# Designs tried in a protein design chat: VH-VL binders against Large ribosomal subunit protein mL46 (mrpl17). Part 12

Target 1, 243 residues: Large ribosomal subunit protein mL46 (mrpl17), of Schizosaccharomyces pombe (o94398)
Amino acid sequence: IQSSKPLSNSTPLKGCSVGTILIRSPILTRQPSEFEKSIYKYNAELWNELSDPLPAEFYFKKGSVGEKDWQERQKTLKGKESPFETIFGKERKEMESNKLLDSATHLQSRVTEADTKNDERSTLRSLDKSLYLLVKKSKSSGWQFPNTPVTSSEKALHLLCQDLLKNILDENSLTWLVARHPLALLKTEQEKTFLLRARLLNGLDVPNLQNVYDWVWCTYDELKNKLSPSSWDSVKNILSDRL

## First folded at step 4 (VH-VL)

Design q25 (framework fv_pasotuxizumab)
Fold by ESMFold2-Fast, scan of step 4:
Order: structure tokens, then C-alpha cells, then sequence
Structure q25 (fold): chain C 243 residues (1-243), chain A 123 residues (1-123), chain B 107 residues (1-107)
């Protein structure tokens, strides 16, 4: 009779879990298709044809100061690629070369050493696709998105998610919560889990995980084989690296 | 003592249907994921289907997907496999198996197996 | 799908012998491997889970080990009741896949 009931909350969160869909965004852009390469070539050829100046003799008298000035400018422009080659060829080559030069030598190809070894614990695999972090809490646990029980309704879900990320990633790892609201609600037989979206900002630094039994970084296509059927059904239409 | 007893096997013709049953005892049936595993005569083991503890979630081998349906009745402690459009390649001993139980565990190894029931599909 | 390649397909041994059966996964599956024993006309019985953890009531002469994608089942001193077919199974990813089996026969 003297038992006071607690104040009503709009939504009780105790007994639920908060988790994260931690994404490593593509590090390399896709390679141009043969069709796209042909378009670049066509546009470069078209630009060269349209950009050819008329001979100097049409504009200047032989031996004039103007003719000499024009010839000097032509000397400085000689050998310069078309604007299309500069934008789509030279600049891309320089950017790609510099990016690869800043990485380990074995990362110079689109197929990395982690790819050849199928090293699922490395973030240096499938550099042109998104990778998603899955963990196992124990030997007996299935693969799942990182999550932790909600023990207090006082702390906001996004703050609990940030605490979770700091708990499982090493101190040198950087993450960014994309939004404060959940992307998905997983309803399994055992629990309800609110999933928030986060991005890994490590670049080429492979994170070490702690406070989990095991972990893997999966492409979208690999998720369906590791997640429970119920978890996959909940996220398959929300997660896509095809965009 | 955990016990799983299969029934419903027999001889059927290609294209026909058959329903297998598995009676569970000695544990709280509603707490466990359940599986069907088959073994063709003289061949190895092949996973067929999984069903969650509540029956809400199922997953199937691509070989039988669309033809077989796994279901359960927790009030009767029973697991079922409805087999439609049977083929000669479906000839096998069908085993009922229990998934191991741990905290937050939905999948794993098969800790207990039934004795199996033979399904023969021939003309 | 993850392929489990089991070797040898058959093995002859005498009581008291040490026997080793190997299973190789086509990709990294951590330690999510189980071993089963099946006697003729009987259902499989669970022996080992998590690559090296012995199921309760299984004799200590059975042991499992893992090295990368290679998994082994060892019987330190074969007894008459051990002559059976042994299967490995991965439970890292769906679909669950089994090795082809190893028949342990009396020499």
C-alpha cells in the first residue's frame, strides 16, 4: 500500500539496448568504366580540336613584338594537356599516386594484402566498398552490431552510443555519430536494440578492438551470412553501399 | 534428460508431400532454437533449416528453399518440417537437432540430436 | 558458402593408437567449429565445440585444436567404442556447413 509507483515516462528504455552501425566509408573511388574512359577520350579530342589557335601570321606581322609575345606564350603552353585530361587524367593520377604513396607499398593496388588473405579483422579490405563492424560478445554469442544494455533512462541514446564506441575502440580511433536518432530498431526474441549510425574516421589506421570476444568488418553482401535472419531483415533495406 | 523423437518418415513418390514431426522432452522447448539436418544414404551431414525459439524467424538451405517449411508448436513441445514437391535427391535420414543454449545465443552447434527418420523418394 | 575440407576420408587404427583428423575452412571462422561422432545406424553426438571445448560426458582422450583455418580432432588412445565416422562443422556463418567426414576403422 505504501509502494509509490515511479513517474510515468513516455517510453521506458530500461531493459532495451543501444547499439551502433559503425561504417568505414569507401577509401578508394570506383575505377572509371570502359564507357566512361571512352567519353573522357572523346571530350579530350573534341577540346583539342576546338582549342587550336589560328596560326600567328593571321594576327601578327612577321617579326613584330606581338608575334614574339604570342610565340613565347605558345612555348609555355606547348605540351600542356587538354582541360579534360588535366581534370580527369593528370589530376586524378596525381591524387591517386599521392594517396597510395602515403600508404604502405602493398596498398598500391585496388586488391590489398588484407584482400588476398581475406583478413576480416582489417579495415584495409574492400577499399572501394563500405565496411560494417560486427562483434561477438562471447564464444556462444552470434554476430551482432556492437551494443550495450540501457541501465538508466536518464542518459540520451546518442550519449550511450558514444560511450559504447569509446569502450570497444582503442584510444587512437576516431568516430563520428551521423545522427542522434536511431536508424533502426532490432526486435529479436531476446531483446530490443536501438541502432545509431556512426562513421569510422581512422583512414588507413586499423583499429584494435577491446571488451569484445571477436570482431569482423563486413561488406554489405557479407552481412547476410553473419547476422541472424531477424537482424538482417531489420537492416537489409536500410543499409546499402550501392548508393 | 533431453530427448528428441522424430516421426513421419516413409516412402513417397517424386512430387508428393510429407510432414515430419519431432517430439521434444526433458527441457524447456520454448527456450531453444531448433534445426533440421539431413543425411543421404552413405553421404555426409547437410543442414536443412532453422527456427527461432518463438517460431517468428526461419532460415532455409537454398537447396530446399520454397519447397520445405519449418514450424513449431511450443504448447505441444513439437517441431515440424513440411516437405513439398519432393525429389529423389531429398532421400535421406532427417534429424531433429537442438541449438546449444547460452546468453544472447541464437545460433551455434547442435548439442542434442534425435534418432532420425528415413524419407525415401522413389518411383 | 564456407567450405570445410576434412582429411583423411578414412583411417585405420588399432586400440591404443593416437589418431588425428584435420579440417580446413575455406576462410577465417575464428574458433566456431564443432566436432561430432556418428556410429553406424545412430544419430551424431556432440564431442567438441568452440574448436577445443569438450562436451560434458565426453572422455578426456578426445581433444580439439585450432591454428588459423586448420582444425584438428585428436584421440590420444583409441578405444573400441571410438570406431565411428567423425564430422567437423562451422557455425560462424549461415549456411552451416559440415566436413565430408572421416571414417575411423579397426585395422
Amino acid sequence: as target 1 above (243 residues)
Amino acid sequence: QVQLVESGGGLVKPGESLRLSCAASGFTFSDYYMYWVRQAPGKGLEWVAIISDSGSYTYYSDIIKGRFTISRDNAKNSLYLQMNSLKAEDTAVYYCARGSEYDDFWSGYFDYWGQGTLVTVSS
Amino acid sequence: DIQMTQSPSSLSASVGDRVTITCKASQDISNYVAWYQQKPGQAPKSLIYAASSLQSDVPSRFSGSASGTDFTLTISSVQSEDFATYYCQQYDSYPYTFGGGTKLEIK
Scores: ipSAE 0.007, ipTM 0.454, lowest interface PAE 12.3, mean pLDDT 77

Design q26 (framework fv_pasotuxizumab)
Fold by ESMFold2-Fast, scan of step 4:
Structure q26 (fold): chain C 243 residues (1-243), chain A 123 residues (1-123), chain B 107 residues (1-107)
Amino acid sequence: as target 1 above (243 residues)
Amino acid sequence: QVQLVESGGGLVKPGESLRLSCAASGFTFSDYYMYWVRQAPGKGLEWVAIISDSGSYTYYSDIIKGRFTISRDNAKNSLYLQMNSLKAEDTAVYYCARDLGSSEYWSGYFDYWGQGTLVTVSS
Amino acid sequence: DIQMTQSPSSLSASVGDRVTITCKASQDISNYVAWYQQKPGQAPKSLIYAASSLQSDVPSRFSGSASGTDFTLTISSVQSEDFATYYCQQYDSYPYTFGGGTKLEIK
């Protein structure tokens, strides 16, 4: 899509894979980007537009029982938050609570226990940098972004990516798909993988990965040493803007 | 000397539950990944589950996934297998086994095995 | 799942014989193969990991080798205590799978 077209046969995307670039944002310098703020705002406004009907004056005479009932309904609807605002608010509350419970040597320190142990499976390492999830499908396979074959042409790529994230992350993990369209296309001689960008919103709770052989959370500098040369070449310029 | 001793096996009816225990001695239990492996009478070996040294990582065979739960108590040097919704096909000798270990995490090689405990599921 | 095919299913030998047991993986698993020995009524005993690495307390007459997806266990001079069933196992990917076993019997 960005650097190449989908398969031109009667079932486009069948025979390809979908994958994810899952990012844990810096914790110690955590500020929503202008892009993230715009996406939160867009989704909140979209949900609000779907939830806000016409004013009571359009339907009911002032002071009527109908107007009062409609106003109570509006009060209830306007008290509801968008899914993204709810997730963002929950994540922020959890981060604040976790930081208050943490010792100075844990989450508020630049050098954590995970850093001193070089625990690459932990999201609590390198708190001032972005971390990227890589997985292994087997002991002999190389490190790769999480991915899965496209077996159905009916389901959109972003929905398949969300299914993938639910399949590999535990019940406590909260993620946000940054864009519905692929950010990168990984080409090997045998296959094509469409990569979508996702954010881990609950970075202070270390996820336990499922349905993978092994996993690591890598800084940008560590990715070049773990990814295959072809995979690294496909993502290095896209991810460099995140440093 | 490394020693693993299983217990908790017995005769149960289909649909019932049973909990197996494995007592470890002779090594620092909290440093090792552990396994459950089973063997039906007169049949070969079948891998059941893995658990990490801290207990935070587990992986299960699809045959028992959702029915069996592997867990450990490092303070008691004990490994457990909670078996729910037992079927006749679960009849086997159940072995606990220790991973050889590696500088990173685990090897996948079972360097020491217990003597096994027999679980029979029949009406 | 990765299939591990052992051959032969049974083998007869005399003390002092050289014995070779073969195991074939259905796909590339690098050298992530282990070998175990099991005597009737007993737990398996671990022999070899990484296709050719001998466990420290295992006699040197046991050896393992690999060629592509073909793996072999060799006993250079069979002793009376070696008559048992031998299993190969791949540990490259989940589920970990075992071969069907090879029973080594007295000729």
Scores: ipSAE 0.537, ipTM 0.799, lowest interface PAE 2.1, mean pLDDT 81

Design q27 (framework fv_pasotuxizumab)
Fold by ESMFold2-Fast, scan of step 4:
Structure q27 (fold): chain C 243 residues (1-243), chain A 123 residues (1-123), chain B 107 residues (1-107)
Amino acid sequence: as target 1 above (243 residues)
Amino acid sequence: QVQLVESGGGLVKPGESLRLSCAASGFTFSDYYMYWVRQAPGKGLEWVAIISDSGSYTYYSDIIKGRFTISRDNAKNSLYLQMNSLKAEDTAVYYCARDHSDFWSGYYYFDYWGQGTLVTVSS
Amino acid sequence: DIQMTQSPSSLSASVGDRVTITCKASQDISNYVAWYQQKPGQAPKSLIYAASSLQSDVPSRFSGSASGTDFTLTISSVQSEDFATYYCQQYDSYPYTFGGGTKLEIK
């Protein structure tokens, strides 16, 4: 049976809630392990050996026409770098220099002020991992994904999710709703919450949350300790793999 | 000894603006969330706004949202309430109050209050 | 918003009387209730927090209790300085809301 989207027979969603799994994607790649560093070093050394031309005697017989022709060509290129040395030698040097600068830049940024202060309300913590937004609606409520009750069944879930994101984030914050259908359903005896996946696009800016009692940005490992057991069981197998 | 002293109240006409100040002493002001609470003549208490210790987080009552702005200057140990587009129904004594922070992550009740400053909005 | 319904609006008592003021929350707020005393022309003063914990320097004749969404403030033996208006307040969620107040007057 093909889609009957215009004549949807789905039960009205009044009495349910819509929420969001808002993710700050990793800004930095994890530090290379000693094994990975060894592989990078090996590949760099291998490239260095392959980039250098072998002496002429390995390509031509001594005294051959080919050897003389190659030597003549080398003399006529005196004062000019070979095409091979120009294309590969310089590019390799610049690539190595740029990789070292990138590595130094990433190293300088890996441990942020937010990390040293253990500031869980900052998006600048744990730059090599995904961060997930959890909120408290009140002092007595537990930590939960941002959500809001569905008061009208006429408005689509993804539009309600966008309204929720606009309601709780700084007006300068940029978010992207990854899909229009729910990723997860949190079900209790009294209510259902449909969770949609969203990503935070202004990664280095720290949006202040509005219309919530409190908030934290959690790594995957931290979610288990903050979410209720039922909520954790519903999302633990569907959240993104760590880098 | 904790002390909060409000100033800036007075008589203004509808549509005008007014800025209230609260001077704090006797505690480390930069460690505390702060509140504004108002009370219309002969009426009960009504919460107006909250501001976090750093000033980065604020929350407002829907009644004044968009018209009032809460701010603070931790170097001067001062809390402010900028009131724009004042209406007759904004007539009240405005109190500066400190959050009770037994835990730095928990928002509690108002443990210390200033003496209040009267704002009268009339033609 | 969470509504705090306070009763009675006023009551009269004599020195030495036992007085009870009630406050009902429109939803579960755990024990996140505070009580304040306000005398005419003065700022409110904190009496009780967490529904039943007394502020330092508050006389032991004041006590608070909770049962579900019902909260009570009791003065076991009213003194002359206790004649004031009393307010309950929930601090579970924003916006923070107050009860309408109870004016305790001399008979």
Scores: ipSAE 0.000, ipTM 0.467, lowest interface PAE 11.6, mean pLDDT 76

Design q28 (framework fv_pasotuxizumab)
Fold by ESMFold2-Fast, scan of step 4:
Formats: C-alpha cells, sequence, structure tokens
Structure q28 (fold): chain C 243 residues (1-243), chain A 122 residues (1-122), chain B 107 residues (1-107)
C-alpha cells in the first residue's frame, strides 16, 4: 500500500519543531561560601562580646543610687530594638541554623546520593542550582532540548509544547508553562525549533521519562559540554544558573 | 572471572507466573546496564527488556509490556525478570546479558549467561 | 521500531572461503551495530561492536564494515570453528532489534 505524506507542506510551520526548556528551579538556597561563613562567625562573636555588659560592681557600690541608675539604663537599652542587635541577632540565629543544617544528617541530605554518584538522570542532584532537561531521541542523536515536529498549523505552539511535556513525563509530574512566547529559536541546517520555557513544579519527585532513548538533568555549566555548539550559542546568553 | 548465571526456568501452564534470576560475579554489577534476551526453540534472538545501572530506568519490548517486570538488587549482584500471564509464545531460552560499556556508547552486549529454559505448555 | 534485515538466511561454505553476511537497517542508526556468533546449544558470543570494532579475543579474520544503512560481516578465511549462526543487532534506539540470523553451514 502506497502512503501519502500526512498533512500539506503548505502549513505555515511545516519544517519547524516546537521544543521546551524544562527547568527544575533550585530547591535549596545556596550554602554560604567559606568567606561568608567567616564573616557571619566574626559578626556573631563580635555581637557576643558587645552584648555582655560590664559588671556594675566595677563602677558602683552594691545597692548604691549610682548602681541602680546604671542598671536601669542598661535594662532600658537592652529593651530597645537596636539595629546592631537585630543584625547580629539574625546572624547568630543563621549560624545556629547553619550549624544544625550542616550536621552529618543534613550534609548528607544536601549532598544527595545522586550527587555522590553523579546520577544525571535524577532531579535530586545539585539542589541549590537550576537543572535543565536534555534528551536523546536515539543513541546516534546528540543531546537536545525535548522537541517534536509541527504537524498541524491549527494548534498553537504552547499547546504543542504542553502535549510534548505530557508525552515524555510520567503521570505524577507537574509542569508549568511560563510563557506562550518562545524563549529562543534554535536553527540547525535541517530545521528551526521554537523553544518555550517550562518549570517542573515537583522536582523532589524524580520523574521517569518515556518515549525518549535517554535523558539528563544538567546544570547551566554542564549544558556547554552536552549541547551542540550551535545550540549552546543560541541559549547561553538567555539562560542563567537561576533561570 | 566475569560470570552471569541464570536460574528459575521451568515448565509452567498458560496464565501462570514465573520469576527468573541472574547472579553476577567478577565485576562491579552496579556500574552496568543489564538486559534480558530470549530465543524460542529454533528461532532467532529477541530483545526483552533493559534496566539501568541504578534501576531507575527500564524499557520493555511491546510484546511483553505490562506482563513482564525487570528489576535488580545491586547489593546482591542480582538481576530479575518477573513474568506474569505467561503464554505459549513465551516459551524460550532466556539470557541475561551485560552492556559492556554503556557510557562510551560503543559496546553492545559483551557477557551472556548460559540461559534458562522456560516452557509454557498446557 | 527499527527493522534489521539480514541476508542470506543460510550460506554454505568450505574451509578457506571468504564469506560476507549483510544487514540492512530500516533507518539511519549511525554505526551502532553489533555482530554475534551463536553455536548450537550455546549462548551468543560478541564479535563486533560499533559496526567495525573487534571485541577482544576475536580472530582478525572477522571484520565489519558500514555504508549508510548497509552493514556487512566478513570472514576472510573460514575455519571449522566458524560454522555457526550469526546475528546483527542495532543498539541506536529502543527497542534494540536483531536481524533474523544467518546460518553458516559446511559445504
Amino acid sequence: as target 1 above (243 residues)
Amino acid sequence: QVQLVESGGGLVKPGESLRLSCAASGFTFSDYYMYWVRQAPGKGLEWVAIISDSGSYTYYSDIIKGRFTISRDNAKNSLYLQMNSLKAEDTAVYYCARDSDFWSGYYGMDVWGQGTLVTVSS
Amino acid sequence: DIQMTQSPSSLSASVGDRVTITCKASQDISNYVAWYQQKPGQAPKSLIYAASSLQSDVPSRFSGSASGTDFTLTISSVQSEDFATYYCQQYDSYPYTFGGGTKLEIK
């Protein structure tokens, strides 16, 4: 049986594809650098020293008018919110929080099993950074943003993008299409791909992908090594580590 | 040194279930993707299913999808194939096979077990 | 699914003969083709990966080549231990698919 090509070549977007830049936003805030931690430590230590009042007995006789006046003044100053105490008080609480969060248990949860194994198929890697989904359609195909050919001029690009996401993600995955406009136009020798931006809302539930050969979740820095040079050039100035 | 040993094959009736096991030794099992391949008596090789090194990704042949489940236990260096709703057409020798170098993208199946016979007959 | 069409289905040869087995992919799979040898009652043995690369411990009389979607396995001088069934396999996309096999028989 002879088959005709499906759909007319007269469709406005024939020869084009729609794709998605699917982003898992940071789940954890970036851990303070060693320099930042040293500043917090210094400020907390400084506050501890400044918050410890000099003993009244060094200046006044016990029970004297002068001692009572000095103690009353100290109580009044302690009772007021000082910008200094507010700032260093917050830093002290943050350092105590960091101390608890940097316990062995929290350190292991922050540096996940996926991080230690460099499991690029997991969304539980690099929780403090954005992750970008790349797929391979086959072993011979390069890493690329998920995409699908435009086969109908009747359906808007953002609806085709939603169909694509539903086709490759499992039923438990929740996504949000950020805008109806393409973020980027990717040109190759064979076709043009309109890339729309989407977010994975439940990044702690690692999706299993379907209808692809392979997939990886990449940080911004890792995209350069996986994307073709032309694809990377098209997106490098549009994407950021926190997009 | 590198060995794959299948077990669990036998004679079962249509509609019954059977679980195959593959014991790996002589290599770091948790580094490799693993496959099941079957061969009906007097017929050619037919690919069944693949499982990733961590077990998080699986892919199945359409012929057995929904009936068979591939799984692994890296702590025990073991690969499994749970076969449900068996049909006469599932009668075959089942081979456990290792992808020799998934990460390089160049190697195919390089180590095979001896196979285990599954016969589905009334 | 990618179809691997293997020909011939059987081939008779004498020791010392040059034999060629062909395999055609239904679509572009680059060079992601492997070749296997299977003797009766035994598991398959890997011969070639990436269309042309010999596995370790495989004799140099075996070679593979590729031209577009056409792949060939050549045995330059058949030995008695080479009489077996040969299979090609693509591993470019899931599901992986095998050719129908070529039985090499003694003439």
Scores: ipSAE 0.048, ipTM 0.563, lowest interface PAE 6.2, mean pLDDT 78

Design q29 (from q1 with heavy chain D99E T100Y S101D E102F F103W W104S S105G G106Y Y107P; framework fv_pasotuxizumab)
Fold by ESMFold2-Fast, scan of step 4:
Structure q29 (fold): chain C 243 residues (1-243), chain A 121 residues (1-121), chain B 107 residues (1-107)
Amino acid sequence: as target 1 above (243 residues)
Amino acid sequence: QVQLVESGGGLVKPGESLRLSCAASGFTFSDYYMYWVRQAPGKGLEWVAIISDSGSYTYYSDIIKGRFTISRDNAKNSLYLQMNSLKAEDTAVYYCAREYDFWSGYPFDYWGQGTLVTVSS
Amino acid sequence: DIQMTQSPSSLSASVGDRVTITCKASQDISNYVAWYQQKPGQAPKSLIYAASSLQSDVPSRFSGSASGTDFTLTISSVQSEDFATYYCQQYDSYPYTFGGGTKLEIK
């Protein structure tokens, strides 16, 4: 060897890492209580009663300008949705979305078992709550947010975070960095980790992670049992089990 | 009782492809992580790839990443290694092995007999 | 990657001798070390897992120990069937890495 010149021009910064709080947002909304359902039904009944006006011939004589104007207004309103139809339209869409999700989970036996088997590696568990990705770098390491050493001061943190996400998830996986600045700073005796917030956009069929020893998708309540006490203290007030 | 039987090895030219198979018997194949390990003539053991019990998780050695693909068919109790763009450096005996219990931390307890892959012109 | 440095590369012994083979990990891997025996022309045979636990059907003359990142395989009284090549392996993180091997030869 004639030269000691390194083959790589990138050197890790000691004690600095970038990581991500990758969130799977809630897929299912809270089901309406029986009381709330009764209120929706009552309002629908009231709207139906109020939306059935008396025939125009009781107020206008036939062929009058008033009758014609009334008929034109009624014809125009046929294209408009009532406030209650808007509310019930949203409820119907939510019910249809929930049925599609339930059908998808039923068709996939592994997915239908996720909650009953407490399959923490599945994104199809706890559909009414947020799930947070934690990884293990090795069998002996503790659970932590995905992270990678800062290899160059020239590369922006959000770009390193995107590289990290691409490395762990496949190329078909969709993620969204919510902000370019760190949401949290985790400090340990040996390192500082700048955490950026990201959202998983894949929907229902997320494959197993790549290039990690192990992973789990945790609800907020499960994070305190897996994260170190110092990491939990740093994020507990900025995370939630629902969005 | 537990048996792993490999097949598919042979003599191929650089740039060609070859598919290895490993037939498992004597245990519930679908419960076990499986892996491939190779050994060049007169050299030590080198890990190649691992696949999870369901087949959805894989991890590869950087040396063969992008060229080799590990897969499994749990209905047939079979493990596969698809080797593309073969190089002379890939010449080795290829072993399949099972990981006893991934989640409990117990490692590899049974190995196949190996199948020789020779890559030369 | 975690490097497993195995020593010695070869060792000569007589039947009845006590032999030790050492393996050093480049970083903390807890006790996630396995040991394998390989005879010429044969597949490796699992001997030890979790640094010190014997696999079924492995004679009690084989033992493993750990001290920090240093791991040892000991054969308390070598038998004729023990002349083979031995490998250590870490399974703490991917990629799984093996030691370079130690050939145990008859003296």
Scores: ipSAE 0.112, ipTM 0.607, lowest interface PAE 5.7, mean pLDDT 78

Design q3 (framework fv_pasotuxizumab)
Fold by ESMFold2-Fast, scan of step 4:
Structure q3 (fold): chain C 243 residues (1-243), chain A 118 residues (1-118), chain B 107 residues (1-107)
Amino acid sequence: as target 1 above (243 residues)
Amino acid sequence: QVQLVESGGGLVKPGESLRLSCAASGFTFSDYYMYWVRQAPGKGLEWVAIISDSGSYTYYSDIIKGRFTISRDNAKNSLYLQMNSLKAEDTAVYYCAREWSGYYFDYWGQGTLVTVSS
Amino acid sequence: DIQMTQSPSSLSASVGDRVTITCKASQDISNYVAWYQQKPGQAPKSLIYAASSLQSDVPSRFSGSASGTDFTLTISSVQSEDFATYYCQQYDSYPYTFGGGTKLEIK
């Protein structure tokens, strides 16, 4: 998708590509009403009495990549905090101050300039919803998830996906590859694309993308209108859960 | 060039212990899930144990659970399999293998023979 | 665990023959199947991934197909270097499991 030169100097595998479902998570949450706060309190008390979280096996088959990834994340959350997480944690606490919280609440109820202009190329649109990145390789190509050919090099799919993200986004854009394993396989007559999930961590200041003809940030509802029917069928059930 | 080199195999008696090592080179070892796969003489391939890239998640075959322990040292680019209470049925060539991001085992070591006799 | 049932256990063929090896998954694994070739005294070599995608260094006489939970490896015209043991493997769920193997022998 990117340049005429491959991301690595290795020989491409015939008809095989890796791509990414890059997600900008909701930036702002609406202010809960007094009634909603009461419900949240009740649910928290109820949860406290019921206690144990649903085991991973309810969501994942035992031994599945999903269970493995979930257990790995649980252990990471319990044992380690990255410097990056500490920075964001401090930023969150500062934002919880009375003045900053009031400003954020005020902004939640207002339409952004990107919303007013219906600027689909901006990450500042639809701040209360998840946005998904789609790109065009050329003027005549259809909208698709960012992707790049798989090579016969020693690089794993997740490393190729990280190289792809680095090549499309600027050096100031922070992304997190959520899982090492593909969520979906897209098949065409000539090509197979394995899609990995990634999240955009700094969604407020993302500049223009590189090495693509065009790009858009779409809400879930907008994806079905831009993706091919085959691609949409492959991802609709995965993305509806805000994965 | 990716290389996986196993060592530590040999002839042992039932009930004894043995530790296998796998030395990795040519790639960022800490980015990959690693596996031990074994093959009894004249028999098929059988997975033994899995370890995550960080080493915090492990998963074992029911046949060896409680007897074998998989571990790794990312600073030394090494994978280990501690085998305790060995049985004649554990006689096999043990392979170290790397997983390619949800595809398959893309690289295998040459294997090391473990013989548990009498 | 997902069980991979491979058949036949052994197969005799002559150079130039068309051979098929089958593998059945105990549950839906999509197309997350790989095929390996192993020659005596050697480590397995990857032939096919994603049920039907051929590795770049593997001759075109090898092909894979899928129908539900049934997977097939086909060698369209056996050559002398193809006499080896073949294994299927699922990589849908951990633990990744192998078929029992098919030994392709010269007739």
Scores: ipSAE 0.000, ipTM 0.384, lowest interface PAE 16.0, mean pLDDT 74

Design q30 (from q1 with heavy chain T100F S101W E102S F103G W104Y G106E; framework fv_pasotuxizumab)
Fold by ESMFold2-Fast, scan of step 4:
Structure q30 (fold): chain C 243 residues (1-243), chain A 121 residues (1-121), chain B 107 residues (1-107)
Amino acid sequence: as target 1 above (243 residues)
Amino acid sequence: QVQLVESGGGLVKPGESLRLSCAASGFTFSDYYMYWVRQAPGKGLEWVAIISDSGSYTYYSDIIKGRFTISRDNAKNSLYLQMNSLKAEDTAVYYCARDFWSGYSEYFDYWGQGTLVTVSS
Amino acid sequence: DIQMTQSPSSLSASVGDRVTITCKASQDISNYVAWYQQKPGQAPKSLIYAASSLQSDVPSRFSGSASGTDFTLTISSVQSEDFATYYCQQYDSYPYTFGGGTKLEIK
């Protein structure tokens, strides 16, 4: 005999929302960043230093002109590995030269009209990076991942997510739900939102969204400026900005 | 060439309001996030507020949140900071600055010359 | 909030010296670090962005590097005009935060 009423099970997901992280995957292979070029260059230089297989004494008689020439070349190569000269000096200048060359070689093919106009509503921007869909539900709403309230706990989250995608995208848009389980949970004082990952398969066809006030396609770096700090903190460590 | 020119600073009494302006030229103003940074006399740099390229997103330092409002007019290439309920601790040189981030291209960060705001009785 | 710990707070050097200033982020911020120079009574001047990219109007004796969460500003051969206060800044996440500054003083 208990002095308290029996506990009723709360309906799981009651008062929750389901949303989607809709990703336009990179269409073009990403050009190496300046940091990545630095790493590749450093590793190549390091390997070249380490690939000297035999001591000079195996090839040259002690004190010969050949031994002296080989030693001077080795000193030059080891000098290039100094932190200041190889990382800060010559490496920086070579990276700057490579930037100009990369810009020239891909000026037309990698930079689109949408890039030039900074058209955030287009999927044709930043073709070498992932784009993420954010929406505004109303004029006064902040930017957020598309979402909708859970009205029935019996209907699976992935089916609700598919319904959401059909509701906001045009009929010509092709999407793939990457996983049936949520990728992230966003918590606020008012509600919890379960986010499922989806991919836009036909990223070259710019969708016109419906049933939203406004929309943007953002790179990973742009998400931090548009999402609330709490939403950004919830997703920043689990999103990949490229494949 | 990028130029940022601040105006509107001056001497005001505690509790009064002041509006700072920043005139931008030499770049497409509507493509850039902008911010205000301040520096109290003899102290370091302190971020105040940021505004997105369209003006739709803003974020504020907790110290001035609710008292200051950042805004922009892209047609006039101008950035504003409306400062209400000014306190003695708001005394600083206020700088207008362009954020580094503009998308695919690498862009330079530029600062204005600053405008002095003195809050005293 | 991301804390940027700058060291040393002051540094004495002679013309021609090599000097290094270090900035440590409290968390991973990739390469989203800028360095600024401020002379007394003047606005800050941007020196470096993306941790290692030099601004177009900045002398080549200035350079930046990154190693994990540690960022370094190096002046290869200090000139008389380089005696100033230097600040690092992260622009990875809001709120954007600055280091406490390093005052480079003449010996």
Scores: ipSAE 0.000, ipTM 0.363, lowest interface PAE 19.2, mean pLDDT 73

